# VHH binders against Profilin-1 (pfn-1), part 80

Target 1, 132 residues: Profilin-1 (pfn-1), of Caenorhabditis elegans (q9xw16)
Amino acid sequence: MSGWNAYIDTMTAAAPSIKRCAIVGAADGSVWARTEADNVFKASEEELKTFVALFNDVTQVPAKGADIEGVHYVVPRTEESLIFGKKENTGFFAVKTKSAVLIAVYEGPNEVAAQVRKAVESMQTYLNNAGY
Short names: E, the ipSAE of ESMFold2; O, the ipSAE of OpenDDE; V2, 0.75 times the mean of E and O plus 0.25 times the DockQ between their complexes.

## First folded at step 12 (VHH)

Design uc28 (from ua6 with T98V N111D; framework vhh_7pa5_2; at its last look DockQ between E and O 0.86; V2 from the best seeds 0.00; counts 0 for: SAP .68 > .668)
Fold by OpenDDE, second read of step 14:
Structure uc28 (fold): chain B 132 residues (1-132), chain A 123 residues (1-123)
Amino acid sequence: as target 1 above (132 residues)
Amino acid sequence: QVQLVESGGGMVQPGGSLRLSCAASGFTFSSYAMSWVRRAPGKGPEWVSTISGSGGSTSYADSVKGRFTISRDNAKNTLYLQMNSLKPEDTALYYCAVGGPQPPPLPGEDDYWGQGTQVTVSS
């Protein structure tokens, strides 16, 4: 579909527990790429606009939680460019690059979270180094 | 399959105007941001403008801000770029692309752009 789809494919391949992914604009939450078909990422533009704005002050996010695809996640903690949430056997990792937010929604036991984080942070580093 | 077909390019004098169009198919057009990028001779690709899926948000490169306007018609699956006050340095092959500013190709991958439409600004 686009150059960004290759990055979606790379993230999903790096962590089998990832069910859905999206790359969105850091400024406006607009969708640049996403998993499609049976694994379509379903967050609305308005929801994503709100979500990416969380990175303006990540310190407040643990108190509020975060919503993705109409699902509310508990956010245990945040880092400057990292927001992650949990709900039962599901969760998400979202990392911010210079221009984008990478979101990966995963399903599985807590043990799979480390691999998901590694996948999105690896991509974050790659894109940041490339100026994106 | 995703198809993007650019049109509307041509040759104009400095200060002239052009309106580019991009016909999109093969995906849910309104669900994605769209961008214009351009490649001038001997230069790498340059991001020009991005518009969100709904059209509610737009952004521009500093080099075109105030002169170019990006818009879209989701009912027609078409992206537009109105270019006013054209300058010689705007001469380039213009591409439309899905998403925001376009990332570098990953190793072993090619760019997924269409044929583009040529814009030439010359006196």
Scores: ipSAE 0.888, ipTM 0.933, lowest interface PAE 0.4, mean pLDDT 94
Fold by ESMFold2-Fast, scan of step 12:
Structure uc28 (fold): chain B 132 residues (1-132), chain A 123 residues (1-123)
Amino acid sequence: as target 1 above (132 residues)
Amino acid sequence: QVQLVESGGGMVQPGGSLRLSCAASGFTFSSYAMSWVRRAPGKGPEWVSTISGSGGSTSYADSVKGRFTISRDNAKNTLYLQMNSLKPEDTALYYCAVGGPQPPPLPGEDDYWGQGTQVTVSS
């Protein structure tokens, strides 16, 4: 049992529209915690390694988009430690801390997206304040 | 459900070696990164090393680089820590954990650890 699973549970409880989420290493994309069973986050280690490398230069991401779980998302813009995207009825928010990247995949309109963003950014702030 | 059992600790002289093992069950071991964490007497937990699910990526705390090697056998659901050139400062209870460096407890939660395996380095 991972202490990181409590972070998955907290984000999912705060934003019920999160369909799948994961916490991965910022340096290598290795999986530290994720949703499981019917909500299993199924990104490969290779895909996640590529994804976390996007945070090395987020300004390039809107031109190329981002891939998560084999799905290509349009990324309209980025912030220093935030990448988010959308594809039809789905979307994601990914935030980077010193040691981790938190990824949440959701379904729903902009109002739902705002709740999901708030949930992941709250965890990002908590981890950054703790030196993570 | 998820269960981790550490073993392999003991007493050793400075400069000696030990190999720790962690037997994992209750989850898809190969899908998750695994870490070693230690707690010295009177101190908080210190992250030691992490290995990715595939074993293709490893990382180490500065205090153990060049002396410790983390590895895993996904067919046996087992994590290892080979400790060489042991120093008195390495004396601690050693724990394995799922994921990278252990996060801070969330508000209202206790800081829980298993029993671990004791490593004592003394002359």
Scores: ipSAE 0.668, ipTM 0.838, lowest interface PAE 1.0, mean pLDDT 88
Fold by ESMFold2, look of step 13:
Structure uc28 (fold): chain B 132 residues (1-132), chain A 123 residues (1-123)
Amino acid sequence: as target 1 above (132 residues)
Amino acid sequence: QVQLVESGGGMVQPGGSLRLSCAASGFTFSSYAMSWVRRAPGKGPEWVSTISGSGGSTSYADSVKGRFTISRDNAKNTLYLQMNSLKPEDTALYYCAVGGPQPPPLPGEDDYWGQGTQVTVSS
């Protein structure tokens, strides 16, 4: 479909616990690529615009939490370009590059979180090194 | 099967206008940002413009700002590029693509570009 779909496929293959995934524009949250079919990433443009704006000041995010796909997550920690959210046996990692935000929603116990983080950060690093 | 079919190209003199169309099928068009990309003779792909799925947000390469307008009609699954004040350097094959500005292919992948529509600006 698009060159961005290969990035979706790479992340989901690297961490099978990722159940839904998207790449969105960092400025406006517009959807560039996402998982489809039975694993549709279901977030509205309005929700994604609000979500990507969290990266404007990540230090405020733990106090607010974050909403993705109509689900509210607690955010135990952030880093300069990374937001980690948790709810029950699910969570997400989102990373920002110059042009994009990569979002991976996973299901499973905390033991799988490291693989999910590594999968999104690998693509973040590749994009950052390419100026994206 | 995803299909994107570009049309509306042609030959025009400097200062002229053209309107490109991209007919889309095989996916939920309104859910995705769409881009125009061009490839000038002997050059790689150059991002031109992106529009959000709803059409509420647009962005443009500096070289075309103020001259080109991207738009979409989600009821007709069609993407448009209105090109005004055309310059010889706008001469290229123009393609539509799903998503925002396209990154380089991942290692081991080939670029895929459809036929495109040729825009030629000369006197």
Scores: ipSAE 0.658, ipTM 0.845, lowest interface PAE 1.3, mean pLDDT 89
ESMFold2 (binder alone), look of step 13: mean pLDDT 79; pTM 0.798
OpenDDE, look of step 13: ipSAE 0.865; ipTM 0.925
ESMFold2, look of step 14: ipSAE 0.629; ipTM 0.832
ESMFold2 (binder alone), look of step 14: mean pLDDT 80; pTM 0.800
OpenDDE, look of step 14: ipSAE 0.831; ipTM 0.913

Design uc30 (from uc23 with T98V; framework vhh_7pa5_2; at its last look DockQ between E and O 0.79; V2 from the best seeds 0.00; counts 0 for: pae O 2.2 > 2, SAP .835 > .668)
Fold by ESMFold2, look of step 13:
Structure uc30 (fold): chain B 132 residues (1-132), chain A 123 residues (1-123)
Amino acid sequence: as target 1 above (132 residues)
Amino acid sequence: QVQLVESGGGMVQPGGSLRLSCAASGFTFSSYAMSWVRRAPGKGPEWVSTISGSGGSTSYADSVKGRFTISRDNAKNTLYLQMNSLKPEDTALYYCAVGGPQPPPLPGEFNYWGQGTQVTVSS
């Protein structure tokens, strides 16, 4: 039993448009928790290592886009600790804490994106306040 | 449904060695990082070490670096902790956990801890 699963469950409950979700180590992309079963988050360790390294220089990400689960996303915007990716009627938000990166992949029109962002940022804030 | 069973603890003299095991079931073991956590008498949980799902990346608390080695056998769904140069301060209940270092519990939630395996380092 891992307390990280509770974070996954809280984010997916808060934003039902989230279809897949993961919490990974910020240093190496190792999977600490993820959605499973019918909604398994399917990214390799090598892909996740590359993905979390994008946070080392977020200013270069919009020019190159981002890959996760074998899907290439355009990245219209980044912020200090946030990457937003978009492809057709799907997208992702990824936020970085001191120790982890929280990744939520959602489906739906852009109107649901704010709910997804709020869900991941809520957990980011909780972790940051605890030094994580 | 996830089950983690620790074993391999015991009493040992300072400077001695022990190898802890954690048998895992109920999830896709090789897909997840795994951690060792310990609870010394009268103290809360202390993160010891984490290993990535493939075993390709490891990390250690400063207090054990150079003395402890985390490893895993994904064919046997088993996590290990080789503990060398043991000191009395290593005396604790040792637990394995899924994922990286244990997070702060969310409000109204508790971290679950099994029975663990006792390591006692004493003359």
Scores: ipSAE 0.644, ipTM 0.847, lowest interface PAE 1.4, mean pLDDT 90
Fold by ESMFold2-Fast, scan of step 12:
Structure uc30 (fold): chain B 132 residues (1-132), chain A 123 residues (1-123)
Amino acid sequence: as target 1 above (132 residues)
Amino acid sequence: QVQLVESGGGMVQPGGSLRLSCAASGFTFSSYAMSWVRRAPGKGPEWVSTISGSGGSTSYADSVKGRFTISRDNAKNTLYLQMNSLKPEDTALYYCAVGGPQPPPLPGEFNYWGQGTQVTVSS
């Protein structure tokens, strides 16, 4: 078993409004862990490769938005290692560490967005502190 | 329940070659990156190599670059590691794992490894 599945479980337990999430390689977008079954994260390897490349220059992302699972999101702004987007009642937070990108797709109002962001950034901090 | 079964290890002299296999079941193999990780007796795990789900990208630890080649056969749900120019320092139990490099441990969480396959390089 992949130990990365425990990270998926931890994030979804911390923020139950997460509908789907994944942990992918920062260099290539390959899937290391993801939610499955009725909550399967369904992004292609090609889409994920394009998505993780956005972290090479996050300042360009607000002008073009971002695509996840075939859905185009408006990205209002970015931070050095954070891309987030919104489309109606759906949104996402994606954070980059040295080795990985954590992506969480959620559904709900602004109150749940803050909880999802906290869960993802907490995990990012933990991984960064461990050298990942 | 993910199951991974490693095989192909053995004893070999320095400069020799071995090919390891990992038979996977219980998940959509082609959707996930796969890795080889090794553990020398009394030491922690060391990541060796990763291959993407499609096989389109690979990465290697500096200690094995140019000597080891990771590959996969998605039709057979099997991961491979071709090991050339083996050194005594490569002596370890070799494990396959789902995903990229092994993550740091979370409180109360433990990674379960299978039996692994033993590689011993000695003259």
Scores: ipSAE 0.718, ipTM 0.860, lowest interface PAE 0.8, mean pLDDT 89
Fold by OpenDDE, look of step 13:
Structure uc30 (fold): chain B 132 residues (1-132), chain A 123 residues (1-123)
Amino acid sequence: as target 1 above (132 residues)
Amino acid sequence: QVQLVESGGGMVQPGGSLRLSCAASGFTFSSYAMSWVRRAPGKGPEWVSTISGSGGSTSYADSVKGRFTISRDNAKNTLYLQMNSLKPEDTALYYCAVGGPQPPPLPGEFNYWGQGTQVTVSS
């Protein structure tokens, strides 16, 4: 699809618990790359536009929660450029770079969350250092 | 397989206009943002413009803002770039690409660009 698919593959390889993954524009939520085939990331453009806007003020997100792919997540943790959502045995990590938001939806026990976070944060760091 | 075919380039005088097209195939076109990038002689690639999958959002490099307009026809799987008020510094090979601004290259990876279409602005 695009050169950004290599980044999707890198994150999913680093954390096998990631079921769906997307890279979107931080400004508008436009999809740059996503997982395909059996693991299609299905968030609509409108939903993603709303989602990326959450990073404008992450302090309010824990009280409101976050929606991804029509699913509502409780948000136990936010940082300046990170939103962590959880629902039962699923969750997501979303991290913001200078120009993009990386979203990884995972499934599994709580123990897998650390690996997912590490995968997306590593990519975040790499992209930020590259000016993206 | 993903295919991108650019067309519409040519030679124009400063102040002239061109309309570029990009025919896309091999993927769900409307599901992805699309971008135009250009490469001038002796320079690295430069991002030009991006449009969201639905076409509802657009962004432009400062160098082309107000002069270029990106659009798309999802029914035709085609991306467009209307270029007005062209300047000599717009001279470049223009590519369409899937996604937003092009990512930093990973070792051994290929970015899905077409063959490009040449735009030359000269008096």
Scores: ipSAE 0.119, ipTM 0.560, lowest interface PAE 2.2, mean pLDDT 90
ESMFold2 (binder alone), look of step 13: mean pLDDT 81; pTM 0.823

Design uc36 (from ua6 with T28E; framework vhh_7pa5_2; at its last look DockQ between E and O 0.87; V2 from the best seeds 0.00; counts 0 for: pae E 2.02 > 2)
Fold by OpenDDE, look of step 13:
Structure uc36 (fold): chain B 132 residues (1-132), chain A 123 residues (1-123)
Amino acid sequence: as target 1 above (132 residues)
Amino acid sequence: QVQLVESGGGMVQPGGSLRLSCAASGFEFSSYAMSWVRRAPGKGPEWVSTISGSGGSTSYADSVKGRFTISRDNAKNTLYLQMNSLKPEDTALYYCATGGPQPPPLPGEDNYWGQGTQVTVSS
């Protein structure tokens, strides 16, 4: 039982191209909620701890790339609270709120990326306004 | 189906101690952070503490730091809250939940928790 699961459902409903999704603690990478069943988000706590730390200095991330679920992504774009990764016909958007990081892994042509970004950024804005 | 059952509450005098438990089932317990939240009479929900899935990271509300300790036994799918030096202001219904500090409900929805366990601190 968690209120965070509703946020997962909201993001996945907003962008059908999202295959896996997670909400994790910004400070420690702990999993708060994730997609389950056939689309389980499988990043380990240790991996996520490293991932969320990327937001401490996003300017360095494009040179290094980012790893999610054991997969290495190139990072074409970063913003203060956003990391965009790509690998072939897959990618991810990660956005940081005050206390959480929202991660959405998607699959599809480049055109679907815009919808995925919009979904996670909308949630980011909502949570930030709520103080989270 | 996810199920969380809190226990261990009771009535104690100020300065006393209690240990709460939360029995979890229906999900991969060790994969999720877990939190304690509480609702005092006439007040909104208050986050108390969070522990990561592995137990390697913990956080506390300022109001309980140094007095409460969150822990977990992943082999038993159980979350704990050791409460020492209890104060009257700790009186509340205590809930456990998956994840970190619990977010506000989305429009048209509500946060669903277990039945909770009552903690009453009174002289």
Scores: ipSAE 0.831, ipTM 0.911, lowest interface PAE 0.5, mean pLDDT 93
Fold by ESMFold2, look of step 13:
Structure uc36 (fold): chain B 132 residues (1-132), chain A 123 residues (1-123)
Amino acid sequence: as target 1 above (132 residues)
Amino acid sequence: QVQLVESGGGMVQPGGSLRLSCAASGFEFSSYAMSWVRRAPGKGPEWVSTISGSGGSTSYADSVKGRFTISRDNAKNTLYLQMNSLKPEDTALYYCATGGPQPPPLPGEDNYWGQGTQVTVSS
């Protein structure tokens, strides 16, 4: 049992274009919660460890892109605690809190990206305000 | 259906040891970080320890460092907590959960915990 599953459910309900979602530890990328069943978020421990380390210096990420679930994304934009990745008709937003990284992979045109970003940033803000 | 079943609790004198087990089924156990959480009478949940999916990374609450050891056997889908040098303050219902330290509850949501396994440390 994990209270983190409620965070997964809240994000996917707020932005239906999210197809896969995960919450991982910021220090080591270990999976705390993820979407399951027909939409399993599946990334190796090694890949997630590499991914969360990108937040150690987000300014270098646009030059090289990012890999999640074995898929390479171009990264047109980063912010201090946010990475946005894009590939064709799919993309991701990842946000870092004190203890976790929230990852949402979505499908759809760029017009839905704001909804996805708002969903993950709302949870980021909630966690940061609580010291998480 | 996800199932987590705790066992191995009991009554013990201060300074004693116990080993807790958590049998997991219904999900890819080796893919998830796992935690032990405890609830003392009249108190809310307190995070105890977390172990990564592979078992390569562990962390502990300050109150148990050096006394408790978390481990897992992914071939048996089982999580363990070895508790040494037990104190009366360790008396609690112990639960296992997927994921890291318990997050704050979302509005309108309560974190639910199963039966757990009781650890009582008293003379």
Scores: ipSAE 0.486, ipTM 0.782, lowest interface PAE 2.0, mean pLDDT 89
Fold by ESMFold2-Fast, scan of step 12:
Structure uc36 (fold): chain B 132 residues (1-132), chain A 123 residues (1-123)
Amino acid sequence: as target 1 above (132 residues)
Amino acid sequence: QVQLVESGGGMVQPGGSLRLSCAASGFEFSSYAMSWVRRAPGKGPEWVSTISGSGGSTSYADSVKGRFTISRDNAKNTLYLQMNSLKPEDTALYYCATGGPQPPPLPGEDNYWGQGTQVTVSS
């Protein structure tokens, strides 16, 4: 079984506005865990490989934007290990740890975005503290 | 719902070889990275190897690089670990899991492993 599913469950419980999320390998974008069924995170391995490579130089991302699940997002700013974007009423937060990238796609106004960010950053901190 | 069944373990002498299999069901196998993890007597789990969903990317623990090869057959929903040049230190129960290296357990939770498949390397 996958212990990574518990991280998906924890993030979605902490921020119910998360519509879909995934945990992928930082080196290759391979899927380690994701939401399923009616909330399945649908991104190809090639798209995710391209996405995680954005963390190699986050300063270039605001000029280009980012693609997740075939949707192009405007990325207003980045931080060293955080990429986030918006497209109308949807958005995402993606955070990188040593081994993984946590991606959460949400729907709703700015107040729900703050909860989603807190949820993914909480998991990022937990993993970083454990050496992941 | 998700089922992972390991097989192929056994007893071998140092320098020998074994091939482990993991039969997967209950999920879209080809969409997930898969890993092998082992647990030696009296020790915690040690990540061994990971392969991406497509099979295009692999990674290995330093202790097994050059000796073990991870592979998968997505048409058969099966994961493999070819183990060559086995050493006594490879003696462990071997488990397969979805995803990359297993994370630290969250507060109040334990990782559950199935029966696994036992590999014993001794003279």
Scores: ipSAE 0.684, ipTM 0.844, lowest interface PAE 0.9, mean pLDDT 89
ESMFold2 (binder alone), look of step 13: mean pLDDT 80; pTM 0.807

Design uc51 (from ua6 with T50Y; framework vhh_7pa5_2; at its last look DockQ between E and O 0.85; V2 from the best seeds 0.80)
Fold by ESMFold2, look of step 14:
Structure uc51 (fold): chain B 132 residues (1-132), chain A 123 residues (1-123)
Amino acid sequence: as target 1 above (132 residues)
Amino acid sequence: QVQLVESGGGMVQPGGSLRLSCAASGFTFSSYAMSWVRRAPGKGPEWVSYISGSGGSTSYADSVKGRFTISRDNAKNTLYLQMNSLKPEDTALYYCATGGPQPPPLPGEDNYWGQGTQVTVSS
């Protein structure tokens, strides 16, 4: 398939609370890799294009929230290259690199959220160090 | 089950044209961005071209802009590369892959490449 699938596998293994995960192009939101089968990541290219554009100005995101997989999330906080979304006992972390956005959707309590963030940021760092 | 099968390579003289095909099966082809990648003799993989899942966004390596055209037919699960004005430096094994330019391998991982389709440009 592609070397991007190893990144999906590494994130889901590092944080088992990740239920669905995707890597998409930062310019167009097109899927490069995602969880499949019983845990398919169900976002359209058009929805993902809108989602990755949130990184053009993350400071505006907390006021309006974010949509992914047809679900609206409250966004309590953002950082320059990170968006954290929350809904009920689920949430997501999304991080941006030069060429890609890594998205992980998870379920669980506060301790789990930190593990998910660390998993996506580890891959972000690896990609950043390689110029991706 | 997931398969990507390249075809359409061959031997051509400089200035010639070839059209490569990549037949996809075992996944939802239209959901995924696709790339062409080539490996010249004695060289590592070089990203050539990219197309989004819908086909609405394309991009090309500088070395092939204006000569190569990527396209896809989502009804036939097929990716194409039209190669015009071929040069000896285009000689390579050509592969298709899902996603954008292939990432650096993670520690302990290697990039496995399938058969590809050979393009040879010489007199």
Scores: ipSAE 0.763, ipTM 0.882, lowest interface PAE 0.8, mean pLDDT 90
Fold by ESMFold2-Fast, scan of step 12:
Structure uc51 (fold): chain B 132 residues (1-132), chain A 123 residues (1-123)
Amino acid sequence: as target 1 above (132 residues)
Amino acid sequence: QVQLVESGGGMVQPGGSLRLSCAASGFTFSSYAMSWVRRAPGKGPEWVSYISGSGGSTSYADSVKGRFTISRDNAKNTLYLQMNSLKPEDTALYYCATGGPQPPPLPGEDNYWGQGTQVTVSS
C-alpha cells in the first residue's frame, strides 16, 4: 500500500470542511495522492504543472489568480510557500514543501478556513522536518 | 480500494536482468505518479525510481542510474521496472507505490506494504 494516502486521510480528519485535496509533485504537478470517489480531486496533470510553477515566484500570483479543477480563484495575497484563493463560498490553501505541494479545497465561511489552513500547514511542517 | 500487485522477481547472478511488473486497480492509474521502492533484509525502505502519470518525467536513485528503466502502460494499468546489470546490492523485496519518494511514517501509523516481489542477486 501507498503511504501518501494516509496523509490525505489525516488532513481531511483534522479539517472536515476540506471537500477535496491532493498531494502533488513540486517539480511536475503529478498526483501522488488525492481524495477519490464522491470527493475526487479533478485537476489535470497539465493544470497542476502550471499551478506548482506558481511557487517559483509567488509575488506574481495576486495579479493573475490561480486555476484549480478548471475553477479560477482570486488570490488576494501570497506568502513564501503558501498560495490561497477564494471564489464565492469556496476556497483553497496550497503549501509547498521541498518535494511536494499540498492542496486543499474547502467550502464554508472564513471561520472554517482557519482550520483548513492549520491542517495543511501542520502537514507541511511535518514533511519539511522529515526532509520532504 | 487501491490495490497494487508486484511480480517478476527471482534469483539471478550478478550481471543478469529482470523485468518487474506492478498491476494496479481501484484508482485512475493514468492520473497518478508511480514509484518503485525496495527493502533490503533488516533495513528500511529505499526509493528506487519515479515516473509521472503521463510518463513525461522520470527519475532514479543514484545507485541504479544507467542500469534500471521505469516505464508504464496506462492502457493496461501496469508499471514496469527493467533491471539490467544487477548487483548483489540490488537484493531486496521490491514494491510499487503511488507518488514520489516514500513519505515518513505518520505518528501512530505502521509501515505496511504487500508481499512485494523478491529479487535475489548472488553468485
Scores: ipSAE 0.703, ipTM 0.846, lowest interface PAE 0.8, mean pLDDT 89
Fold by OpenDDE, second read of step 14:
Structure uc51 (fold): chain B 132 residues (1-132), chain A 123 residues (1-123)
Amino acid sequence: as target 1 above (132 residues)
Amino acid sequence: QVQLVESGGGMVQPGGSLRLSCAASGFTFSSYAMSWVRRAPGKGPEWVSYISGSGGSTSYADSVKGRFTISRDNAKNTLYLQMNSLKPEDTALYYCATGGPQPPPLPGEDNYWGQGTQVTVSS
């Protein structure tokens, strides 16, 4: 396996509420790394292709929401390189780097969201600084 | 466990061709994009090419564009790299890896690749 798996492990370790993670190509949504086994990230390539395309115009995403792993999430707001969604006691954070999209799906009360965001944004910053 | 085993390397003259293979096991091969990476003597690793899980999307480094072709057979869990019009500067140890362009190793870690297959282009 490639070094991308280490980045998955780093994100999952940074926030215990994260259940599944994936790193995908920003251009095509292809999976570069993901959580496996009991916490396998299950989004298809086709679904991820649609998802990463949301970053082409994030301003429209709150109106229509976002789908990950066949689950529809409400998207309260977006930032230029950040899409996050909520569904009951679950949610996701997705951040875009120069070449990738990092996705973390979490479960827990609203209070855990801040830690999840911090984990993915920290990785985003690291990768961007490295040119990825 | 996850295994990536590269093969098909060798020594060829400039202008020659080689076809590399990467046998993958221990993970759902078709779910992952795959890349070829190479390391020349005295140089850092260089990303060469990538292909999406389905094979519907490909990308190439400028240095190999038009000469190399990446492909995959998901039924055989195998990644390929057809290398034509080889040049001396293509001489390197070639690795296959999951994902796109390979990230830098995190502090205290190193990138995990297979043993690689040696490609030598020399007159």
Scores: ipSAE 0.817, ipTM 0.902, lowest interface PAE 0.5, mean pLDDT 94
ESMFold2, look of step 13: ipSAE 0.690; ipTM 0.862
ESMFold2 (binder alone), look of step 13: mean pLDDT 81; pTM 0.811
OpenDDE, look of step 13: ipSAE 0.722; ipTM 0.865
ESMFold2 (binder alone), look of step 14: mean pLDDT 80; pTM 0.807
OpenDDE, look of step 14: ipSAE 0.794; ipTM 0.894

Design uc76 (framework vhh_7pa5_2)
Fold by ESMFold2-Fast, scan of step 12:
Structure uc76 (fold): chain B 132 residues (1-132), chain A 124 residues (1-124)
Amino acid sequence: as target 1 above (132 residues)
Amino acid sequence: QVQLVESGGGMVQPGGSLRLSCAASGFTFSSYAMSWVRRAPGKGPEWVSTISGSGGSTSYADSVKGRFTISRDNAKNTLYLQMNSLKPEDTALYYCATGGPQPPPLPGSDYNYWGQGTQVTVSS
């Protein structure tokens, strides 16, 4: 594996409620790193290509929702480089940098969601500061 | 265990060609983007090229555009780099790695390019 696995490990250590996560290319949604084995992130390349394209105009996303791993999420609102969604007791946070999109799927209440968001945004900030 | 084994390097004169191979095992090869990265003597790693899992998308460093072609054979779990019009500045150890361009290092992290590398030397 590449150095992108260190980012997966750092996010999951910071927010243990992350069930699955991935780092994908911002241009094409190709998988660069992901959780594996019992926690394998199971999204197709075609689904991820569609997902990362949502960042081209995040203002349209709340009307449509978003699909990750074949699950349709309600997206209540978006920020310029952040898409997040919820479906029952599960949710996700996805953040875009210049080069990558970081996606974390979690389960649990609002306290868990806040920790996951912080973990993902910390990695986003680190990458942005490095010009990624 | 993830294993990446590079081969195909050698010595060539400027303007020559080489084809590198990377044999992958221990993970679902077709699900991952793959890259070629090189390390010249005394320098840090430089990203060369990336190909998506399906092979439908490719990207290249400006220094190699038009001269190098990345490809993959998912049935054989093998990544390739066709190198044409080689220049002395292409002299380096070439590694394959999963994912896109090399990320910035995280504090306390020891990131490695998986693979032993294959030496390419371009000289007159």
Scores: ipSAE 0.531, ipTM 0.774, lowest interface PAE 1.5, mean pLDDT 87

